# Miniprotein binders against b1l550, part 101

Target 1, 279 residues: b1l550
Amino acid sequence: MRLPEELLERARDIHSEAPSHRIKLDRVGSFGLKVPVEFKGFLLLAEADVWVSLPEGRRGVDLSRQVEAIYELSNPPKDPFSLCREAAISLLEKLNYADSSGVSIRFDAPLQDGESLKYYGVEISSIASDEIINKIRVEILGMTACPCTAELIRAYKSSEIAATHTQRSLGILEVSTKAEHPDPDKLASIIERAMSSPLRTYTKRPDEGGLVIRSLSNARLAEDVVREMIHLFLEEFGHLPEDTHILAAVRSMESVHMHDIYAERSFSLDEIRKEISSH
Short names: E, the ipSAE of ESMFold2; O, the ipSAE of OpenDDE; V2, 0.75 times the mean of E and O plus 0.25 times the DockQ between their complexes.

## First folded at step 10 (miniprotein)

Design g21K
Fold by ESMFold2-Fast, scan of step 10:
Structure g21K (fold): chain B 279 residues (1-279), chain A 94 residues (1-94)
Amino acid sequence: as target 1 above (279 residues)
Amino acid sequence: GEIRVTVEIEKDGRRIRFLYKFTSPEKLEKILKEIERIIRLFGADRIRITVEASSEEEAERLADEFRELAERLGYDEIEVTREGNRFTVEAERE
């Protein structure tokens, strides 16, 4: 059923009316949209949120224009970084009453793993106002091995290879910058290199044994992993603006405990450089 | 070396500034295309693009590419200024 368009002439324009209370809203938008994206040769289904600020004197946002903006830019599918930045700009142009706009896109990114693929989590956003701030969060699983238990077992029984507990650990790198988004594959690589070993989608028994031996020979605390992630990040992305903000974190799903161990550090590039240069 | 591109776009009293900072030359083509798309999407009547590179020759070459972009986009007042290894391309239309 389709109602007569003549009714629109008599209907109130609710969005343009004064609100019940003169209060500015920071984010009003369309959340949970499905959009196709092209990522490194793959066509992926991503989930997007789009929003704008709403001034105190206006009752509502034209939500249909938000959906139109991102869909127009999603056909044909393009890389999610350009989609984020371009959609944020388009929203401000289409909705001129807004002081700011934002776009977030989430997807699972494929990563080559021998002859197979494994996946890691990516969330990117762009927030536009008088400047554009770009954010990216990468999460990938790896393996850690406990050095403390390894040392105790070596003391108890002589061993060529330390015996200790191993567990899956989630590595997290989040970057907020005025420059373009960092390459998520490089962020995922940094996380994996900081771990005791990466995880695999598929292993045969000899390869599985090698992975375990690698992990045991490279035992690391969650604290060690975070410090290594920061070190590797500075080597790869030290060129970003000094006010770039980073969160590095590890959540270790301890195999010998009913709870997880968590370590994190947040910092700006300016802050961390001064800290490292101190004696 | 490191390359820094700062873009300012303006339309109807709204001004937005954004930045690219990279060391990989292969990123340049994608960045230039994205800048062009953003300018077109916004419908900017005034643009200002500042380029900084480790070498003056590289910065000048990049500034010339942005001058050509402004010409292709139909800007009728285009000015290029230099301060050391910084080049600024300013362009306007009615």
Scores: ipSAE 0.637, ipTM 0.876, lowest interface PAE 1.5, mean pLDDT 87

Design g21L
Fold by ESMFold2-Fast, scan of step 10:
Structure g21L (fold): chain B 279 residues (1-279), chain A 94 residues (1-94)
Amino acid sequence: as target 1 above (279 residues)
Amino acid sequence: GEIRVTVEIEKDGRRIRFLYLFTSPEKLEKILKEIERIIRLFGADRIRITVEASSEEEAERLADEFRELAERLGYDEIEVTREGNRFTVEAERE
């Protein structure tokens, strides 16, 4: 049974009413929506969150208009960067009481890996107010090898190839900018190049042995990886606006410990340039 | 060289500004289409698009593309101003 639409004429407009407490809310929206996106020739299923700010004098948000905004823009599927920006703008137009809107889209991005594919994590956001701020976070696994244990074993055994422990490490680059989102493939490349070696979808024994030996010959602390990621980021993306904010981080899943090692640095482009110039 | 496009859109007292930075001329077509979609979605009454490029000739060509965009979108008052390698297209609709 569907209720008669005539009832809408008599029903109170709950969303437009004053709330019990006059408190502004920062984000109110529809979270966990499934949306198709087109990414570099691939059709992917992504997860999206859409939200707006809610003023202190309004009880609720028109959630149907939020879903309409992203749904209409995702059919046919388009690139997630344009989808983010266009949906954020659409939300402010459709929900004129809001001071700001936001959209985030998450998916696993395919990356060519020889004749196969591997995947890395991507989260893209756009927040609209009196300007649009674009944010991207890329996470990809790589391999690190401990230089401290390598040096100790080299001294002990007098070996040309130092043995040490290796482990999976998660590299993270997050960028917030007034310019367009940086290319996530380039961010993933920066992370992998900063590691002792990248990880592969599959390897046969000779290839696996080669990666391990290269990793051992390129041993790096988590701290080394973060510094190298920042260096490589500045080479590739130093042209972004000076107020661009970056987070570079590594979480090393230490094979010799019950716990992880974590290193991070957050900075703006103007801040890091001044720091590097003084050192 | 690097091309900088700053877009400001305004409707009913709400103004939003956003930026594009690119070096590839091929990217311009995609950017123009996205800007057009954003303007239509927002329903902007007034737009202001500033283009900066390494050469005056390049900036002028790009400004002409945005002037044509404003004409296609039906803006009544369109003005293009220049200051060196920077061109600004301002358009307003009733």
Scores: ipSAE 0.641, ipTM 0.877, lowest interface PAE 1.5, mean pLDDT 86

Design g21Y
Fold by ESMFold2-Fast, scan of step 10:
Structure g21Y (fold): chain B 279 residues (1-279), chain A 94 residues (1-94)
Amino acid sequence: as target 1 above (279 residues)
Amino acid sequence: GEIRVTVEIEKDGRRIRFLYYFTSPEKLEKILKEIERIIRLFGADRIRITVEASSEEEAERLADEFRELAERLGYDEIEVTREGNRFTVEAERE
């Protein structure tokens, strides 16, 4: 049922009223919106959150204008990074009472894997105020092999390639920067190269053996993987602004334990560069 | 060489600054189009684009592309200033 438009003339404008308590809110918005995006030749269904700041003197946000902002920019589907930044700008233009706006978009990114595809997680955001801050988080599974157990078995058997336990490990790179979002495929590549071996969607038996042998020949602690990820990141993205912040982390789903192993390091480019130069 | 582009857009007292850092010239076309879309979406009355590159000649060439962008967007007052390998394009309209 659609109510008569004449009722609108008698209804209070609730959103423009003073709130019960004069408290500023940091994020008010529409969360869990489904948005089509174009990513490297693929049409994907992404999930988006859009928000704005709400001043202390205003009771509510015009949520319809938030949805309008992102949907106008997503038809036809476009690159999610540009969509993120452009929607944040559009929100500030459409909602003039807001001091800041933000957009977050998450999706599973396809990556070519032989004759098939594998997927890795991507979450991006853009927050606009006096500046635009862009953030990207990439998560991808890889394989690690325990060097400690490998060494014990090698010593016991006196063999060149020692048996050891292998497990899936989740690699994480998160970047927050005033520059444009880094290419997520490059971040995923950094994570995979830091691992003992990448994971595959499907393999024939000889190829599976090859991945296992690769992993065993390149056994790495979670701590080793994090350090290698940082090293590779600096080689690829050291040109970013000095105040760029990075989180590098690994969560190893240990096959011989009931618990996971976790290692991480957060840093700014300025901080890590000075640290490395001092050594 | 490393290229840095700083964009400032202003409308009705609101000013937003954002940056592009890239090493590949192939990214320039995509960056130019995105900057154009953002300027149009915001409805900026004033823009200030600063380009910094490893050589003066490269920075000047890039600044000229942003000057042409300001012209295409219909800005009335366009000024280009230089400070070594750093060029700034300022444009405004009524």
Scores: ipSAE 0.607, ipTM 0.864, lowest interface PAE 1.8, mean pLDDT 86

Design g22I (at its last look DockQ between E and O 0.93; V2 from the best seeds 0.79)
Fold by ESMFold2, look of step 11:
Structure g22I (fold): chain B 279 residues (1-279), chain A 94 residues (1-94)
Amino acid sequence: as target 1 above (279 residues)
Amino acid sequence: GEIRVTVEIEKDGRRIRFLYVITSPEKLEKILKEIERIIRLFGADRIRITVEASSEEEAERLADEFRELAERLGYDEIEVTREGNRFTVEAERE
């Protein structure tokens, strides 16, 4: 049922009124939208949030215009990073009373794994005001091997048999920058290379043994995985603006413990460069 | 080398500035298309694009590409200034 459009002329525009309490709001929006995206040839169904700031003198947000801003741009499906940045700008144009806008997009990114696929988690956002701030978070599982247990076992038999516990570990890189979003595959690669071994969707027994042996030869503390992630990040993304902010973290689901180990470091590019160059 | 592109767009007193730092030349065409779409979406009446290329030869080629971009967008007052490997395209419409 569609009501007569003439009623719009007679009804109060509740959204444009002043509120009883003149308090600005930082984020008013539509959350949990489903948006199709195209990523490296794959068509994915992503989850998106859109929002704007609301000034103290405006009672409500035109919510349908918020949804329009991202859905108009998502048909046909396109690159989620371009969609995110473009939608943030579109929100400011469509909702001109706001002084800032934001878009976030979440999806599982496919990654080639031999003849099969695996995936890693991606969440991106773009916040627009007088500038645009772009943020990306990548999460990927890998394998870690404990060096402490490996050393104890080596010392016990005084042999070169390397044995230790191995477990899945979740690696995290989060980047906030004024430049365009970093390539998520490169971030995922940095995380995997920092760990003892990557995880596979499936392996045959000889290949599985090889992965375990590789992980033992690259046994690393969670702390050293984080340090390696930072080192590799600086090599790949040192070109980003100096005020770019990074969080690097690992959560290790220790196979022989009832609890997880967690390590993290946050920093700006200019901060970490000074730290590394000093002794 | 790297290419740095700073875009400033303005409509009705609102100004937005955004940046691209391009280290892979294959991404340049995609970024140019994104810049063009953003300018159309915003409906900018004034734009200023500053580019620092990796060489003077690249700057000359890119200056032509960004002038053409401003022309495709329908700007009729387009000014390009070049100095070595750096150039600025300023465009206005009414």
Scores: ipSAE 0.742, ipTM 0.912, lowest interface PAE 1.1, mean pLDDT 89
Fold by OpenDDE base, look of step 11:
Structure g22I (fold): chain B 279 residues (1-279), chain A 94 residues (1-94)
Amino acid sequence: as target 1 above (279 residues)
Amino acid sequence: GEIRVTVEIEKDGRRIRFLYVITSPEKLEKILKEIERIIRLFGADRIRITVEASSEEEAERLADEFRELAERLGYDEIEVTREGNRFTVEAERE
């Protein structure tokens, strides 16, 4: 049943009323929207969150306008980076009572793996106020080989390539910057290069053997992976603003234990440069 | 060379600043188009675009492009200022 539109003239605007408690809210919005995006020639259905701040004197947010803002910009589909930035600004314009806005878009990014596809997880966000802050989080699985077990086996039996346990490891890079979003493919590449080996969706037997051998010959602790990620990040993205914040992390799903190994470092570019230069 | 573009847009007393760091020509074209879209979307009454490049010539060329953008967008008062390899385009509309 659709209510008559004339009722709008008689009904109170509940959203514009004063709240019972005059308290500002940081984020009010719609979460779990589905929006189409274009990414590297693929049309993807992404999950999106949109929100704005709510002043203390207003009971509610015009949620319909928020939804309208993101979908207007999503047709035709565009890259998720510009969509985030444009939508954040549009939200502030359409909802002028808000002092801040935000957009987050999540999807699995395709990555070419020979004739097949692998993927990484990506979350792209923009937060607008007096400035725009862009955030990107990339998560990709790789493989790690344990150097400790390898050393024990080497000590026990002389072998050119020491056997060791291997496992899937999740690498994470999160970047928050006043510049535009860093290239997620480059971030994914950094994570993969920091691990013992990448994962493959499709392997022929010779390729699989080579992948395992590479992993065994490049055994790394979770700690090693994180440090290598940071090193590679600095080489690739050292041009970003000094106040850019980074989280580098790895979760190793250890194959010989019931638990995972986790390592992380949070830092700003300025902070980490000072740390390295002191060495 | 690295190009830094700082954009400030203003409407009814609300000001938003955002930054681009450009390392490739392809990226530059994309960013220029995005900036135009953002300005239109926001309905800015005032804009300030600062370009910093490795050379004065490059910065000037880019500043000219942004001046032209402001003209196309219907801004009436456009001023370009220089400080070394930094050019600033300021534009206002009634």
Scores: ipSAE 0.756, ipTM 0.911, lowest interface PAE 0.7, mean pLDDT 92
Fold by ESMFold2-Fast, scan of step 10:
Structure g22I (fold): chain B 279 residues (1-279), chain A 94 residues (1-94)
Amino acid sequence: as target 1 above (279 residues)
Amino acid sequence: GEIRVTVEIEKDGRRIRFLYVITSPEKLEKILKEIERIIRLFGADRIRITVEASSEEEAERLADEFRELAERLGYDEIEVTREGNRFTVEAERE
C-alpha cells in the first residue's frame, strides 16, 4: 500500500531538524547493501556500505539518497573499484551538508588456479572530502611450515627431508593511498609468494605431494612471511605516493596449538625506506 | 614510463583533488572514462587536470585528450599550460 504523496506537504522534515544534542557524527549510512559488480569478466554479488558525515546541527541523513547514489552507478554492473570511487563522489554531490563521504565494497575474488578457480577476500573503500583516500585489503590463505620443528627433527634423525608441522596461514595486505586502488591480483600474488607454498582448490596426489615437499623445503615463521611480503610489496608498488600506508600481516592457524600466531607491521612508504636505508 | 594524472573538480565552493598513477597502457582508457564519469557525476563548474609523464610527447598527447574531453563536456573556457614535462588543462563554464 502506498500512502498519498500530499502527506509529504504536511509531514515534518525530520532529517533537517535540530538534534537533541549538537554532536557531529563521523559515519551515518546504509550498511550491508547487496550490489552486483563486474570483476575481470565475472559477475559477482558484493556487499556495500555507504555513509556520510553528519553536521552537529542536523538531526539525520537522507538514507534514500545514499542508496540511490550507489544503485544508479551499479546498473549495469561495473568494476567495483570504479564504483567505489564514483559513488563516494556522488554522495558528496547529492548530500551537500556532508563534510565527507565513504563507500566500502566487499567480495570474494576469483583467481585462476590451474583448471579450476580459487577465491581470495577483497575489501575496498574510498573516502572523499577535499581529496580521495582509497583503501584495499586483500586476504588469501596459504601454507606455512615450522622451521623450528624441522630443525629439531633434522638434528634428531639426520634425515635429508625434515618432518615438521604445516598449517593454513592467512596473509593480509592492506594499502591506503591517494592514488587509485592497487590491483588485488598483484597483492594476492605477493602474499602467496611470501608463504611456504600456495593452497590449491584441486590437486591430484602427485601434485599434492609436490606442494607438501615445497612447503617443507621452504619453511617460514610468520615473522619471515611478513618481512617477505613487505620486501615484495616494495618491489611491485614502490611507485605509489610516499604517504601511502601499508599493513602487512599473517595469522597462522598453528596445527600443534589451540591458538593462532599473529605477526604484523604497519608503515608508510617514506617510513620504511628510511628504516631500510639506515641498516 | 609512469604517468601521473591529478584531477581537481570544483562546484559551489567544494573542491576535491584525486590522483591516478598509471603504469600500464590498458589502464589509461579505463581511467579516462572514469574521470569523465566523475566530472559528470559531480557536476563540476571548474576542472583542473595535470598530466606528468617521463615522455614530454606522451604528456602532451594525453593533455590534448583531456582538452578534447573538456570540450565534449561543454566547458567554454579551456586553457592548456606547460611547465616542462607537466601539462595542465584548466576548464570552466561561463
Scores: ipSAE 0.732, ipTM 0.908, lowest interface PAE 1.2, mean pLDDT 86
ESMFold2 (binder alone), look of step 11: mean pLDDT 84; pTM 0.835

Design g22L
Fold by ESMFold2-Fast, scan of step 10:
Structure g22L (fold): chain B 279 residues (1-279), chain A 94 residues (1-94)
Amino acid sequence: as target 1 above (279 residues)
Amino acid sequence: GEIRVTVEIEKDGRRIRFLYVLTSPEKLEKILKEIERIIRLFGADRIRITVEASSEEEAERLADEFRELAERLGYDEIEVTREGNRFTVEAERE
């Protein structure tokens, strides 16, 4: 049943009313929206959140205008980076009481893997105020092999090729910048190159053997992986503004432990360059 | 060489600044289209686009593209200013 529009003339405008407490809210919006996006030739179903800041004197936000902002821009589907930035701008234009707006979009990104595809996680956001801050988080699984156990077994067996435990490790790169979003495929590549070996969607026995040997020959601690990720990031993205913030992390699902190992480092480009130069 | 494009849009006292830093020129057409869409979405009455490139010739070519964009978008007053390898295109509606 559609209610008569005449009721709108008699109903209170709840959103424009003064709140019970005069407190500013940082993020108020529509979360968990399903949005189609075009990513490198693929049509994907993404999940989006949209929000704005709410001033202390206003009770609520116009949720319908938030949904309009992103859905108008998602038909036809476009790349999620442009969608993210454009929707954040649209939100500020449509909701003039807001000091800031934000949009985040999450999806699983396909990556060519021989004749098949593998997937990695991507979450991006754009936050608009007097400037736009773009953030991207990429997560991809790889393989790590323990160098400590490798060394012990090599000493015990007097073998040139040390046996050791291997495990899946989740690599994470998160970048917050005033420049456009970094290419997620390049971030995924950095993570995979920092690992002992990448993982595959499908392997035959000879290929699986080769992957294992590669991993064993390139054994790395979680700490080694994080340092290598930072090194590779600086080579690829050192051109970004000096106030760009990065989180590099790895979570290793240790096959010989009941628990995971975690290593991380957060830094700005300015901070890390000064640190490296002081050596 | 590195190409830096800074865009500033303004409407009814609200000003937003954003940046593109490109290490390769193949992305330029895509960012030009995105900048156009953002200007239209915001309904900007004033824009300022600053381009910096490793060569003066490259920066001037890019500035010309943004000047043409401002003309296509119907801005009445367009000014291009140069300082070395930095060009600024300012446009506004009367």
Scores: ipSAE 0.711, ipTM 0.899, lowest interface PAE 1.2, mean pLDDT 86

Design g22V
Fold by ESMFold2-Fast, scan of step 10:
Structure g22V (fold): chain B 279 residues (1-279), chain A 94 residues (1-94)
Amino acid sequence: as target 1 above (279 residues)
Amino acid sequence: GEIRVTVEIEKDGRRIRFLYVVTSPEKLEKILKEIERIIRLFGADRIRITVEASSEEEAERLADEFRELAERLGYDEIEVTREGNRFTVEAERE
């Protein structure tokens, strides 16, 4: 049922009223919206959150304007990065009482894997105030092989055959920058190249054997993977502003333990360059 | 060489600054279109776009493109200033 619009003439404008308590809210918005996006030739269903800050003197936010803003910009579907940045700007223009706005978009990104596809996780955001800060988080699974056990087995058997446990490891790169979002495929590539080997959607036995041998020949600690991810990141994205902040992390699902191993490093580009130059 | 584009948009006392760092010509075209869409969405009455590149000629060429963009968007007071390899396009709409 749709009520007559003439009732708007008599209804109070609740959200423009003073609140019961004069307290500023950091984020008020519409969360869990389903939005189509175009990513590298694929039409994907993404999930989006949109929000604005609410000043202490205003009771509520016009949520319908938030939903209208992102849906207007998502038809036709566009790349999620432009959608994220444009929607954040649009929210500040449409809701001029807000000091800041934000948009986050989450989706599984397809990546070509031989004759098939594999998927990795992407979450992006844009937060607009007197500047725009863009954030991206990429998560992708790879394989690691333990060098410690490999060395023990080599010593025990005096064998030329590398033997050690292998496990799935989750690589994580998160970048927060005043520049545009980094290309997630390049971030995923950095993570995979830092691992002992990438994972595949499908392998035949000879290809599977080759992947395992590659992993065993390239055994790496979680700590090794994080350091290599940072090294590769600096080679690819060292041009970003010096105040760009990065989180590099690996969670190794150890096949010989009931628990995981985790290694991480957070840094700004300015910080890491000074650290490296001290050696 | 890399190109740095800093965009400031202003409307009714609200000013927002954002940055692009471009390393390929293909990404530059996409970024130029996004900048145009953002300016239109915000309804900016004043814009300031600063271009910095390793090549002065490249920076000047791109600054000219932004000057043309400002003209297409209806800005009537457009100024281009230079400081070395840095060009700034400032535009205001009455």
Scores: ipSAE 0.691, ipTM 0.890, lowest interface PAE 1.3, mean pLDDT 86

Design g22W
Fold by ESMFold2-Fast, scan of step 10:
Formats: structure tokens, sequence, C-alpha cells
Structure g22W (fold): chain B 279 residues (1-279), chain A 94 residues (1-94)
């Protein structure tokens, strides 16, 4: 039912009223918006969350202004990184009572896999206040092989390539920086190179055999994978500001257990450089 | 070499600072266009852009690009200052 527009003149402005309790809210917004993005030549469907802080004296946020901000900037589709940063700035301009704004965009990123594609998870955000902080999280599956069981079987049978259990492991790199978002393809590559072997969308029997042999010959603990991810990250992204924060983590879906094994390390670039230099 | 650009935008007492760091020359045009869009979206009355590069010559060329950007955006007062290979472009509307 369409109501007469003149009712807007007589209706209370609920959002600008005083709330029942004078309490600030950190994040008030529109969550789960579907937006198109252009990523490396692909047109992808992404999901976005947009929010602003709400001061203690204001009852509500003008949510229509939030949706307008991101949709205005998403047509035509653009790269998700620029969309994220520009929308965060636009929110602060449009909603002047807020002291901070944020935008998060998540999508599955295509990665070339021979003649096919495989996909990895990407979530990016930009939070604007007196500065802009950009955050990116990349998750991709790989394979790990247990070195402990490999060594035991090798000792038992004296084989060059010992039998051991293999499992899918989820590698995670998360970066928070004042600079632009790192390239997610490079983050995904770091994760895959740190694993015993990458996973494929599909394999023929000889290729599958090769992948298994590669994994068995490169057996790694979750702890080994995290350390290697950090080492490779520093080689690729050492140019980022010293206050850049990184989380490197691996969740190994152990084929011999009913539970997962998890290893992580969080650090700033300043912190890790001092640690490595001290030996 | 490495290029570092710090952008500060201000409107009605609200100031926001953000940073770009890159090494690949081809990224300049994209970054310059994004900075322009952000300045327009925010409606900044005052901007301050600090450029640092591996050489004074490179930093000066970039500072000139940002001075031209400020001119295109219609700022009335534009000042460029130098300290070694660090250049700062400050612009204000009257």
Amino acid sequence: as target 1 above (279 residues)
Amino acid sequence: GEIRVTVEIEKDGRRIRFLYVWTSPEKLEKILKEIERIIRLFGADRIRITVEASSEEEAERLADEFRELAERLGYDEIEVTREGNRFTVEAERE
C-alpha cells in the first residue's frame, strides 16, 4: 500500500529522537547486501555489510542513506577494494553524526587451475574514522601430510617415500594495514606454497598420483605451514607499513582424528622483524 | 623504487588520513583517480598530500601530479613544500 507523501511532514523523525537509554553503539548498519564487483576480469556476486557508529543521543541510523551510498558506487561494478574504501568515506560524508564507518565485502575469488578454475575465500573491509584501516582475509584449502607418521613408517619399512596420512588443511592469512589491501591472489599463492601440496579442481589419475607423491615428499606439521607462510609473506609484503598486523593460521582437518588441529601466529611487521633479527 | 603517499582530507572539522604504498609505476594512474574520487565524495575543503619516493626527482614529479589534481578540483590556495625527497601539497578552498 502506497501512503500519501504528505504524511512524512506530520510523522515524527524517529531516527533523530533521543533514545530510551543514552548508550553509544559501535556498529549499526545494513548487512548481507548483494552487490556486483569486478575482480581480475570477472564479474562476481559479492555480499556487503555497511555500518556506522551511533552517538548516545541519537535513536537511530538512516539506513536508506547507507544502502544508497554503496549501491550508487557499485553501478557500474568496480573492483571491490576501491568500492570498499570509497563507500566507507561516502558513509561518513552522508551520515555526519557518525564518528566512524565501515564496509566489508566478501566473495569467492577465481584462481586459474590448469584449464579450469578453483575458488578461494576473500573478505575485505575498510574502516574510516580519523584514518582508514584496510583489512583482508584470504582462506584457501591445501593438502598436508603428517611427518610424524611418515617417519615411523619409513623406520618400519625403510622406504624413501614413507606412507602417511594426508588431509585437507585450511590456510588463513589476514592483514590489517593503513596501506591498500594486499593482492589476494598473492596471499592465496603464499598459502598454497606453504602447504605440502595445493589442491586441484579435478585431476586425471597420473596427475593425482603426482600430487600425492609431492605431498608425501613434502610432509609438514600445521606449525611448519604457519612458519613458512610468515616467511613467504615477509618476502612479498615487507614493504607494508611497520604497524601492519598479520594473522597467519592453519586448520588441519586431521584424517586420523575426530577433531581439527589448529596453529596460528599474530604479529605486527615491526614485532616480527625484531624477533627474527634477535635470532 | 617505493613510493609512499599520505592523503589528509578535511571538511567541517572532520579529518581523515589514508596511505598508498606502491612500487609498480602502472599503479599511479589508478591511485590518482581513486584519490580524486575520494576527495570529491568527501567534499573536502582542505587537502594535504605528502609524497615520499626513493629519489627527489621522482617525488617532485609526483608532487606536481597532485598539484595539478588540486587545480582540477578547484582549490583556491595551493602550496607545495619540500624537505629532501619528501614533498607536501596543501590545498584549501576559500
Scores: ipSAE 0.570, ipTM 0.854, lowest interface PAE 2.0, mean pLDDT 86

Design g22Y
Fold by ESMFold2-Fast, scan of step 10:
Structure g22Y (fold): chain B 279 residues (1-279), chain A 94 residues (1-94)
Amino acid sequence: as target 1 above (279 residues)
Amino acid sequence: GEIRVTVEIEKDGRRIRFLYVYTSPEKLEKILKEIERIIRLFGADRIRITVEASSEEEAERLADEFRELAERLGYDEIEVTREGNRFTVEAERE
């Protein structure tokens, strides 16, 4: 049942009224929307948040226009990067009182893993004002092996084969840029190549043994992984604008401790180049 | 070489700038289509697209693609200017 449209002429426009307190709000919107997206040939279910800034003199936001903006652009499903950017622009056009708009989209991305698939986490956003700032965060699990314990055990046993503890480590790359979003598959590849070895969805025993031996032969501290991720990032994405900001981090779920080890570095491209060139 | 495309769209005094940086030529078609969609969504009265490439010839060719885009979008005042390997397409509609 819908109420008669004549009631709209008699009802107050609450959203356009002055608020009780003249305070600007940074983000007002619709959060946790389910949206289909097309990612590299896959139809995926993503979760989206959409928002706009609200000026100090306006009581509320037209929430229905926010949902219209993203759903009009998501049917038929399209790639999440274009959806993110286009929806942010559409929000500013539809809600002309806003100074800024934003869209974030989260999903698990498929990655080819031999004859199977594995998945990694992706969160992207686009924030539009007088510029568009694009942000992407990629998280993927890999394996690390401790070089310190390997050295001690080799000394103890006088053996040529190092033995050490291994653990799952979460690698994180986050990029904020005025340019388009970096390809998340390339970010995931950088993280995996920096690790002692990648993880697999499915292995038979001989392949599993090979991965373990690879990890043991390529033992790395969390600090080593972060530095390698930064090095590989600069090789692949050093062409981005100088004010591009990157976060590289590793959280190692230590098999010999009740707690995790964490290492990170935040930097702009301009900052890191000056640091490296000073040596 | 690296190609840099800066897009500026304007409507009723609101101006938004965004950037594309790419190396592979096959990305151009996707970029052109996305820029077209964004311009239509925003309802831009004025657009300014700056292309910078490794060679003058490449930059000029790309600028021609964006000039054609402006024509297809219905802009009636289109100007292309050059400064070295940098070409700017400016368009305005009535």
Scores: ipSAE 0.622, ipTM 0.868, lowest interface PAE 1.7, mean pLDDT 87

